# Ledger of designs, part 8: VH-VL binders against q9ut70

Target 1, 155 residues: q9ut70
Amino acid sequence: MTIYAFYIYSRKCECVFAHRWKPSDRNSMETLVSQLEQNSIEDDMEKLIFGVVFSLRNMVKKITADQDQFMSYTTSKYKLHFYETPTNLRLIFITNPKIDSLTHVLQQIYTTLYVEFVVKHPLYTHVPPSAEEGGINCEIFRITLDRFVRTLSCF

## First folded at step 26 (VH-VL)

Design ae6
Fold by ESMFold2, last read:
Structure ae6 (fold): chain C 155 residues (1-155), chain A 122 residues (1-122), chain B 107 residues (1-107)
Amino acid sequence: as target 1 above (155 residues)
Amino acid sequence: QVQLVQSGAEVKKPGASVKVSCKAFGYIFTGYYLHWVRQAPGQGLEWVGWIDPYSGDTNYAQKFQGRVTMTRDTSISTAYMELSRLRSDDTAVYYCAREGWKKGTDNYFDSWGQGTMVTVSS
Amino acid sequence: DIQMTQSPSSVSASVGDRVTIACRASQSISKYLNWYQQRPGKAPQLLIYKASSLQSGVPSRFSGSGSGTDFTLTINSLQPEDFATYYCQQSNEYPLTFGGGTKLEIK
């Protein structure tokens, strides 16, 4: 397993959705990132996100809030893949550092899964997700996302 | 309402094996990790391991590696834990427990089975 | 392995009292600590996850606090139904480990 975690952060840089894939005894290579390292990354996620946003703002090209923003960056232990929607939802993968960028997969998750199961949900309020109200509390989105990610060739 | 229903009490001799079942109701069985935790009489709680019911992947505490096998049958929403080469200090209540899914954390147990008493005596 | 130490091991208190139970980890576990209540002859039940988040259906008289190595479960205005053993559990790394328990007796 090369994909370790998926997150959605709000405009306020608060975690509104998280899913982590657990290492198993069967796949010792898939234990490259221990749970301790994932917890450490999650604890520092706001700093990581601000670093990515800062890098995007330093680019020469103007980027507006309505335009999609993509980025990835790599450390020796993991690769962070970043996609920001025009409404400033921030979708993130944490993966093995040696795989190709998944930023367009993040966009696909937003347009096909998030829109279908969260935005089109009968009780959708058009209010941006907030951590105060339990974030994106949609079981079918979580389960569908988990199953979709497990079908990726790099998983 | 989420419910986990476990198989009945077992009495075994040292050296035998036991297989405990845990049937899930009221939620998508394959959508949540399932853990096993045991409690010796009058003692505290000890984590045994987890199974991912979707893939069948497992992770066992090192203490049980080589003696425990966790499996599941998704067609009947049932998980199993088998412990082999039983000894008297394996006497305990064995619980299955569902891992919760909120607030950016894992490995917490929001629903528990009623427990299965396994007694190992000569 | 992360050792979890609870204190006290036992406490007797009256209805209406404020009871505090401590849990200490042998190394930092950040905020990844959970609390369970176990009534005699029953399975444990989740009270608190992620140090301070109250599980649905748990009375507001229960609260959790702490981070790093030191954590506290507080029961404000103790009720007769709170007679039970309370366990902390770290969820920071495998193997998952529990404290030794605190038995709360109400008389």
Scores: ipSAE 0.521, ipTM 0.812, lowest interface PAE 2.2, mean pLDDT 84
Fold by ESMFold2, look of step 26:
Structure ae6 (fold): chain C 155 residues (1-155), chain A 122 residues (1-122), chain B 107 residues (1-107)
Amino acid sequence: as target 1 above (155 residues)
Amino acid sequence: QVQLVQSGAEVKKPGASVKVSCKAFGYIFTGYYLHWVRQAPGQGLEWVGWIDPYSGDTNYAQKFQGRVTMTRDTSISTAYMELSRLRSDDTAVYYCAREGWKKGTDNYFDSWGQGTMVTVSS
Amino acid sequence: DIQMTQSPSSVSASVGDRVTIACRASQSISKYLNWYQQRPGKAPQLLIYKASSLQSGVPSRFSGSGSGTDFTLTINSLQPEDFATYYCQQSNEYPLTFGGGTKLEIK
């Protein structure tokens, strides 16, 4: 398995949506996502998102590749793919570190799934419900996102 | 309203097979993993495995590997668990349970069927 | 396999009491711990998932806490309908495993 998790963070850096994919290995150690969460990966992701927003100018000036690589962060254990919407929502994939950038996929998830199933909801606001309120609680968005990601060649 | 309705009680002899059904109502059947959990009389709960109704993929506890088969029919929103080569210690209530999706976590059961008693007697 | 140990195995309490049930994992399971209530002759019902998140429709007198290996279910101000058996279940790795149960009885 190459795509481990998908997250949406609000402009307040609060995780308002999360989805994990089950590995194909049926007898194994703790999954990579569980290890990352146990080892404070959510803290790392919050710091990364904050750093990107706060110091975006400096990161842009250091990039000599296309914009997709501007929006990623790679360690020996995982690669974080990042896309920020015009309303400052932050869409994130966590993948195998060797995977090509999926920023274009994150953009497509926003424009074709999030907009259609979440934004068009009558109770929609630009600030999603907090994690304690259940965050983005849209069954059809979750199911459609899951099915879409499973069609990706790198999945 | 989420509901899981299971088939009726079964009485089997050792060496036979049993197939329990679980029909889903009130949600998108192929959008959620479905688990099977059993409970021997007067005892605790034991996980048997799961099926992904979308792909048909399964994961079985090692204890049941080779004896359990989980399937589904998406046209009638129904999952099945078949346990073969039954033994007296397979006597239990067998539950189907739907996996929830909230808080970015998995492997928790937010809806349960009523249970199916399977009795294996010599 | 991760072994889940519940204590006590049974507890007697009165309506209005506060009860605490413990669950210990044989290795760290982070916050991937769920709690279920099972009334006699009924299927289990989810109370708490991910250590402390209250399932929809569950009364606020139920709460969960803990991380790593040690977890607690607390029931404040017991009601008559709370007398049941309670199970913890780890969701960190396969096979998924349950605690042995804690029977909460009227006394």
Scores: ipSAE 0.622, ipTM 0.819, lowest interface PAE 1.5, mean pLDDT 84
Fold by OpenDDE, last read:
Structure ae6 (fold): chain C 155 residues (1-155), chain A 122 residues (1-122), chain B 107 residues (1-107)
Amino acid sequence: as target 1 above (155 residues)
Amino acid sequence: QVQLVQSGAEVKKPGASVKVSCKAFGYIFTGYYLHWVRQAPGQGLEWVGWIDPYSGDTNYAQKFQGRVTMTRDTSISTAYMELSRLRSDDTAVYYCAREGWKKGTDNYFDSWGQGTMVTVSS
Amino acid sequence: DIQMTQSPSSVSASVGDRVTIACRASQSISKYLNWYQQRPGKAPQLLIYKASSLQSGVPSRFSGSGSGTDFTLTINSLQPEDFATYYCQQSNEYPLTFGGGTKLEIK
């Protein structure tokens, strides 16, 4: 397994969806997710992830004058993949550092899964979900996402 | 309504094997991790391992490695736990339990089977 | 392995009482602590997950608190159906481990 976690952040920078694929031993997994879980609660970890991405995007913006040029960053322990939708949702994958950029996969997740199962859901209010509202609580989306990710060659 | 229904009580001799089943109802079987937990008579709870019903991936407690096998049949939404080389201290009620989901895999069990009593005696 | 220690092992109380049960981990488990109730002859039932989140359908008289190594389950205004054994369980690392249980008996 090379994909460790998936996150969706709202336009308000709140984590509205998170899925962490279960390792054999979270303490033995040399990833950001594993390391952060040892020291922080889930909420703190989600905030930290966003903070890092936010900072890096700002840096890219300052250097290149275009923050949309940020796609991913790699460490010796993990790679973070990033995609921002036209509606300013932020989708993030945390993976093994050897995995190639999954930006296109994130885009596909948005267009084919999120739009279909979340946006078109009968209970969707056409307002982006917020953490205060309970986030994205769509069982079909979660399950379909999991199945989709497992079909990836890099999984 | 989420329901886990387990197979009936088993009586085995030392050295034998036992296979307990757990059938899931009221939810997408492959959408949730399934754990096994046992409880010796009058004792506390002991985690045995988990299975991902979708992939078939498993993780066993070290204590049971080499002796436990968890499997599933997705066509009938049923999970199985087989324990081999049984000994007297394996006498316990064995539970299957669904791992709940909110924002990831947090290893809490929101639904339990009714339990299967396994008695190992000479 | 993370050792989970519950205290007390048993407690006697009356209907209407407030009861607190403690659970201590041998090392920090952040907020990855769950509470279960087990009635005699029945399977455990989830009460609290992630230290303080109330499971759907569980009465509000149940509450959980704590982080790190020390956790508490509180039952306000005990009801007759609350007399059972309670277990804490850590989900911070494998293997998953449970406390020894606290038996709540009627006084």
Scores: ipSAE 0.305, ipTM 0.797, lowest interface PAE 1.9, mean pLDDT 89
Fold by OpenDDE, look of step 26:
Structure ae6 (fold): chain C 155 residues (1-155), chain A 122 residues (1-122), chain B 107 residues (1-107)
Amino acid sequence: as target 1 above (155 residues)
Amino acid sequence: QVQLVQSGAEVKKPGASVKVSCKAFGYIFTGYYLHWVRQAPGQGLEWVGWIDPYSGDTNYAQKFQGRVTMTRDTSISTAYMELSRLRSDDTAVYYCAREGWKKGTDNYFDSWGQGTMVTVSS
Amino acid sequence: DIQMTQSPSSVSASVGDRVTIACRASQSISKYLNWYQQRPGKAPQLLIYKASSLQSGVPSRFSGSGSGTDFTLTINSLQPEDFATYYCQQSNEYPLTFGGGTKLEIK
């Protein structure tokens, strides 16, 4: 398995959804957390991940004037894939560092799963872009996401 | 309401096998990992393994490798744990437990079966 | 395997008391620590997940704290129904492991 975790952050930079696959691969994420903790950052893992992404994203935007997008960040232990929706939701994959960019997959997750099951679902309480607090408590989304990810060739 | 209902108590002889069932109600059975945890009389809790009811994938504790088999029947939302080559130290209450999700947080057991007592005695 | 050590193994307290139970992991488990309550003859019930998150339906008198290797479950103002055995459980890596339990008894 090469995909370790998936996160959704609201436009307010709050993690509203998290999913990790197979606890045996958690150490890849823990490496990131451990490294960040060494810098006296005691924030929650989710916040730490976002902090890294936020910084990189901002850096990219600062360096390039025209539509340069942060797509991925790779270490020797993991790769962070990033996609920001037009509504400023941030979707993140944590994977094996050898995995090619999954930005398009993240986009697909947004357009086909998130929009379908979270936004359009009559029982869903979170509607983008107003997904802010409380997390995504949509069982169908969670289950469908899991199943979808498992069908990926890189999984 | 989430409910896990397990099969009744079992009495087995050493060397025999036991198969415990766990029927799930009130949620999408294939959407959650199902774990098995046992507890010897007067002792603590011991993780046995998990099954993904959707894929059928399993992960067993090393201690039980080769001796435990977890299966499921999705048509009746039922999981099974079979333990073979039973010995006296397998005497325990066996619990099935659902791995819950809260904002994607994982590996906590938010729902438990009532437990199945398995007694292994000569 | 990650070893989970609870202390004390037993504690006597009275209704209304504040009780603290410690759980230590043999190695860092980040915040992947859960607390369960088990009443006699019953299945365990989830109290706290991810070190400090209160499970829905659990009274607010229960709280969890800690990260890395040291964790604490605190029960404020003990109620009669709180006298039970409490277990910590790490979910950082397989195999999942539990503490030895802490039996909370009536003084």
Scores: ipSAE 0.279, ipTM 0.785, lowest interface PAE 1.9, mean pLDDT 87

Design ae6
Fold by ESMFold2, last read:
Structure ae6 (fold): chain C 155 residues (1-155), chain A 122 residues (1-122), chain B 107 residues (1-107)
Amino acid sequence: as target 1 above (155 residues)
Amino acid sequence: QVQLVQSGAEVKKPGASVKVSCKAFGYIFTGYYLHWVRQAPGQGLEWVGWIDPYSGDTNYAQKFQGRVTMTRDTSISTAYMELSRLRSDDTAVYYCAREGWKKGTDNYFDSWGQGTMVTVSS
Amino acid sequence: DIQMTQSPSSVSASVGDRVTIACRASQSISKYLNWYQQRPGKAPQLLIYKASSLQSGVPSRFSGSGSGTDFTLTINSLQPEDFATYYCQQSNEYPLTFGGGTKLEIK
């Protein structure tokens, strides 16, 4: 598989949602190796994403306000795809380093799934809920997101 | 209320196959990975593998490769584990277990079936 | 494969005691360790995930700690319903593996 994880960070740089995808037995050796290391890296990945988000927060305020921000970063092991809304909500994919940018897919997730299930959630006092409130804990959002991502041709 | 209800006990001879069922209640069946774990009498727990009920994808422990098949029927929210070419050391209680979802970790089991005893004897 | 070693294999204690159970991994598993309780004749139940996070509905007298290779489950103020076998399980890599269990007997 080529898409490893999805995250949402709030304007306060808190991780409020995270989802990971598992490779099956029939995947390539590259995918299997990634799966074997997945949980060992997960806390480190959240720290890395926080550092990237924090760094970009400072840069974006200097250059543009009230604009969507699209970025990607590639390492030897992973590619980070980044989309930030004008209200500083941040959506992130972690993928195989060899695939094309998915930043516009992140925007699509925001405008369709996030709006429908998180913005319109009848029990959320504010959007997104803080990490202390349990973050985005809507089961239907998670499952719908998972299924949407599995529909992507690069998945 | 989340529940996993398994099929009844089985007695089999060496060389036969067994198929254990696990019916899910109270949650979206296709939204969670389902694992199988076994426990020989008086012994500890051993992971067999998982199935993704949405896609049907599987991952088996190497020890069971070639002998285990995990399937599901999404229309009745039921998973199955079939173990073939049974031998006496396959005698165990077989559990299905649902993987929970929390950010920052995977592969923990927040709900378990009641277990199915499979006895393999001549 | 990662081997998980629990100690002690069995412990007898009185109601109200504080009991600790150790779990040791053969290589580092970071914080990816879970604890289960299994009462006689019943399926395991999740107590602790990710070394120290308490599962919803589990009494606060249960706690977990540790990272790397050494982990501890603590039961503060042992109750009669805590008579069971306790298993640790690493969730760091496949195959997922369990400790051999610790049987807690109430005197």
Scores: ipSAE 0.573, ipTM 0.830, lowest interface PAE 1.9, mean pLDDT 86
Fold by OpenDDE, fold request of step 27:
Parts: structure tokens; C-alpha cells; sequence
Structure ae6 (fold): chain C 155 residues (1-155), chain A 122 residues (1-122), chain B 107 residues (1-107)
């Protein structure tokens, strides 16, 4: 297994969705975060992840005067993949360092899964903007995401 | 709403095999990992392993490697645990349990079957 | 494997009492600890997950605390239906392991 976790952050920088795939132990990212902050829980970890991403994103934007996009960064332990939607929704993959950029996959997840099952799904009464600001409680999205990710060649 | 219904009690001889079933109701069967946990009479709980009903992937405790096989039939939302080469210390109530899902695979069991008593005696 | 140790193994209390059960891990498990209640002749039921999150439908008199290696389950104002065996379980790494259990008996 080379994909460790998936996160969605709202435009307000709140983690509205998280999934961690089954490892023999906690995934490399979680292990590293745990080493940095002892006794951390998912909420703290989510904030840490976004803190790094936020900083890197802003740095890239500043350097290139908003003419570049942050896509990923790699450490010896993991790779973080990033995609930001036009509405400033942020999708993140945490994977093995050897995995190529999954930005296009994140975009596909947004377009084909998030939009379909969270934003447009008739069974849900939430307004799309509220969906981006609140927690995602959509079982169909969760299940479909899991299945989709498992079909990836890098999984 | 969520319900796991297991097969009935079994009595086996040492060296035999037993296959316990667990049928799921009230949720998407392939959407949740299923675990098996056993409990010897008057003893605590022991984790046996898990199965992903969607992919069929499994993870067994080392203690049971080579002796346990977990399978599933998605058409009838049923999981199976087969334990072979039974011995007396395998006598226990075997539970299937659904792994809850909030923000991923957190390995807490939010729903349990009623348990299946397996007795191994000569 | 991570060893989980519960204390006490047995405790007697009366209705209305405050009861505390301890669970210790042989190594840090962060907050990946769950608590279960098992009534006689029944399957376990989830009470608390991730150390302190109350499972839906569980009375608020149940609470969990702790992180790292030391955890506590607290029952405020014990009710008759609370007399059961309680188990802690770590979910930090495989294999998943349980504590030995704490039997709560009526005094």
C-alpha cells in the first residue's frame, strides 16, 4: 500500500473530510507527526498538515507572483500531493515518496466524486457553499472514494 | 439498524475445521472492514484478523497465520471465518465486528455479532 | 505486540457511585484507545473510541480520558445496567490487543 491518507480542507482551512487507509501500523505521515507532537490526535495532525501546505502554497505564490501552482513536496518518508479547486477547496494525498504526482487524480476526485456525491447529490439538502465549510458526512462519497483509490495503479 | 447475525454453535474434534458465518444487515456490506474477535470461556478478548469485504484483502494475527482463512460473499453480505487444525484452546465464542468509520480506519468496533460458540473437545 | 493492562481486575460498587477503571499500554498508543462494555452472556458494545469520544447512544455518565500510555474510563452515578465487564483496546498498531478486562460487580 502506497497511499496513506486523503484530506479535504475547506476555504476556511478546516478539515472537512479525512480518510486513512489500513496500514500494519500508522502510516508514515502519522508516525512522523506523532514523533513531532506526542499524543496528538487526528485534529491536531490535520492542522499540522494544513499548516505545512498553507505555508508552501503561499511561498510558491509569492515567488512566482501567482503564476504557479503548488503540486507536491516529497520527504524521505512521504509525499504530499495537493490540488486546490477554483473555489479554494483543498484536496490532499499522503503517499509513499516514490509515487508520482497525483494532482490530476485529486482533480478527478473533486470533479467526479465530490461534485457528484457531495455537491449535487439530491439526497443531500445542504447548500454547496455549506458543504465546503462543514464536515462531509456522505457515506456514498466515502465508499466511492475508497473504491476509486484502490483502483489506482499506484495503490 | 446495523446488525450482524452469526451462525450457530459448533462442536468439533481436535484437528477438524470450523467455518463461522456473519451476515450483515442495515448497511453497505462492502463499505466497512469486518473483524473477528474471540473470547475463551471466562477470559478476555483476542483479535483474530480483519477482512475488507470489497477487495477481499485480509490481515490475520500472526498467531493464526496459516490456520485461519477469512472470506466473504458480497452477493449475500456474508463474511466467513474458517479455522483449521483446531485444538482445545480454540474453544471460544467467536465474534464478528464492524469497524467504525469516522475519519478513516480507526479500528474501533461499533457493531458486533451475537457470537458463535465453538467447542473443541475430544 | 502492545500489552494492555487494566486495573483493577474487579471492583465492587453501589448504584450511584463513581467508578474509575484504568488501562495502561506497554508503549505509547497516542489516543487510539477504545472502551467496550460486555454484559453477561452478551457481545461487547462500544462505549468510547479514540480515548474520549463517546459513542452515539451511550449515556453521558460514561467518559474516557488519557493519552500515550495511561487511560481512564469513568462512570458517574453508576446505574444497575452498568454492572458488567469493561475492556480497553488499542488500535495504534497491529495486532490489535485488548486489556484483560475489569468486572464491575454490585456491592
Amino acid sequence: as target 1 above (155 residues)
Amino acid sequence: QVQLVQSGAEVKKPGASVKVSCKAFGYIFTGYYLHWVRQAPGQGLEWVGWIDPYSGDTNYAQKFQGRVTMTRDTSISTAYMELSRLRSDDTAVYYCAREGWKKGTDNYFDSWGQGTMVTVSS
Amino acid sequence: DIQMTQSPSSVSASVGDRVTIACRASQSISKYLNWYQQRPGKAPQLLIYKASSLQSGVPSRFSGSGSGTDFTLTINSLQPEDFATYYCQQSNEYPLTFGGGTKLEIK
Scores: ipSAE 0.229, ipTM 0.780, lowest interface PAE 2.2, mean pLDDT 88
Fold by OpenDDE, last read:
Structure ae6 (fold): chain C 155 residues (1-155), chain A 122 residues (1-122), chain B 107 residues (1-107)
Amino acid sequence: as target 1 above (155 residues)
Amino acid sequence: QVQLVQSGAEVKKPGASVKVSCKAFGYIFTGYYLHWVRQAPGQGLEWVGWIDPYSGDTNYAQKFQGRVTMTRDTSISTAYMELSRLRSDDTAVYYCAREGWKKGTDNYFDSWGQGTMVTVSS
Amino acid sequence: DIQMTQSPSSVSASVGDRVTIACRASQSISKYLNWYQQRPGKAPQLLIYKASSLQSGVPSRFSGSGSGTDFTLTINSLQPEDFATYYCQQSNEYPLTFGGGTKLEIK
């Protein structure tokens, strides 16, 4: 398994969805997350992830203007893949460092899963998900996402 | 409502195997990880492992590696835990438990089976 | 493995009392701690997840707090049905581990 986690952040920089896949064995991401959480007791991992992404995103925009997009960064332990929707939702994959860019996959998740099962849901109030309100609490979305991710060749 | 219904009590001899079933109701069986937790009489809780009913992937506690096998039959929304080479200290109530989900996999168990007593005695 | 230590192992209290149970992890588990209630002869039931989130359907008299290594479960205004054994469980890393339990008995 090479995909470790998936996150959605709102426009307000709140993590409104998170899924961390369970490996059969210890994976680098879980170890890293555990270590980071252990080393930074007061810091929420989700906030840390966003902080890094936010900083990188801003840096890219500052250096290369709007024609450039932050797509990913890689460490020796993981790769973070990034996609920002036109509505400023941020989708993130955490994967094995060797995995190629999944930006297109993130975009697909947004257009085919998020829009379909969350936005177009009959009970959708047309209010963007917020952490205070429990984030994205759509079982169908979660299950479909999980299944979709598992179909990826890199999974 | 979510309900996990387990098979009945088992009495086994040392060296034998036991297979406990857990049938899920009231939710999408393949949508949630299922864990097994056991409890020796008068003792605390011990995590055995989990199975992903969708993929069939498993993760066992090291203590049970090579001795436990978790499987599932999605057609009947049933999970199985088989423990082999039983010994007296395997005597316990075995629970299946659904891993709840709010914002990802948080490894909390929001629904439990009623438990299956497994007694290992000569 | 992460060792979870509960204290006390047993506590006697009366209906209406406020009870606090402690759970300590051998290493930081961030907020990944869950609390369960187990009544005699019954399966455990989830009370609190992620240290402080109240499970749906659980009375508000139950609350959890803490982060890192030290956690507490608090029961305000103890009710007769609350006399049970309580377990903490860390979900920070595998293997998942439980505390030894705290038996809450009627005084």
Scores: ipSAE 0.326, ipTM 0.805, lowest interface PAE 2.0, mean pLDDT 89
Fold by ESMFold2, last read:
Structure ae6 (fold): chain C 155 residues (1-155), chain A 122 residues (1-122), chain B 107 residues (1-107)
Amino acid sequence: as target 1 above (155 residues)
Amino acid sequence: QVQLVQSGAEVKKPGASVKVSCKAFGYIFTGYYLHWVRQAPGQGLEWVGWIDPYSGDTNYAQKFQGRVTMTRDTSISTAYMELSRLRSDDTAVYYCAREGWKKGTDNYFDSWGQGTMVTVSS
Amino acid sequence: DIQMTQSPSSVSASVGDRVTIACRASQSISKYLNWYQQRPGKAPQLLIYKASSLQSGVPSRFSGSGSGTDFTLTINSLQPEDFATYYCQQSNEYPLTFGGGTKLEIK
């Protein structure tokens, strides 16, 4: 498999949603990041996001102020794809390092799935729900996101 | 109200096969991994493998490769585990278990079936 | 495979006591350790996931701690319903493995 994980972090840099895809017996040879390595990445995700946000702030010009921000960077083992909304919601893919950037897919997830199932969620009093409130706990959002990601040609 | 209901106890001879079912209630069946875990009498728990009910993909513990087959029928929200070439040390209670969905972790089991006793006797 | 060792294999305590149960992994599993309670004749039930996170509906007298190779389950103010066997399970890598269990005897 080529897409390992998806995350949403709030403007306070709290994880409000996480989903990881499991390597099956059929696809385990194609996965460069083991279960152990995914756990390590997730343990340090706050540091990774801080580094990305810091780098973006150093690059920001007046033209890009209060706009969507896109970034990706690649290590020998994975590629991090980053999309930040104007309200500082942060959507992240962790993938195989060899695939093209998925940052526009992250934007699509935001404008379609996040809006439909999280923003329009009848029981959320604010969006995103804080990590203390349990974050984004909408089952249909998770399942719909999972199924959408599995339709991507690079999956 | 999540519930997993398993098929009844089975007695088999060595060399036979057994197929245990696990019917899911109260949640979207295809949205969660299902695991199978067994427990020999008076002993601890042993992981057998998982199935993704959406895709049908599986991952088996190496110990069971070649002898276990996990399948599902999404139309009736039911998973199956078949174990072939049974031997006496396969005597155990076989549980199905749903993987939970808390962010920041996986491979933990938040709901369990009642278990199916499989006895392999000569 | 990661071997999970629980100690003690059995522990006796009185209602109201504080009990700790240890679980050791043969190699680091970070925080990816879960705890289950199994009452006699019943399926296991999740108590704690990710070393220290309490499953919903589990009484606050249960707590977990540890990381790396050494983990503990603590039960404060034991209740009669806490008579059971407790299992740890690592979720860091496949195959998923369980400890041998700790039987809690309330006397």
Scores: ipSAE 0.646, ipTM 0.852, lowest interface PAE 1.5, mean pLDDT 87

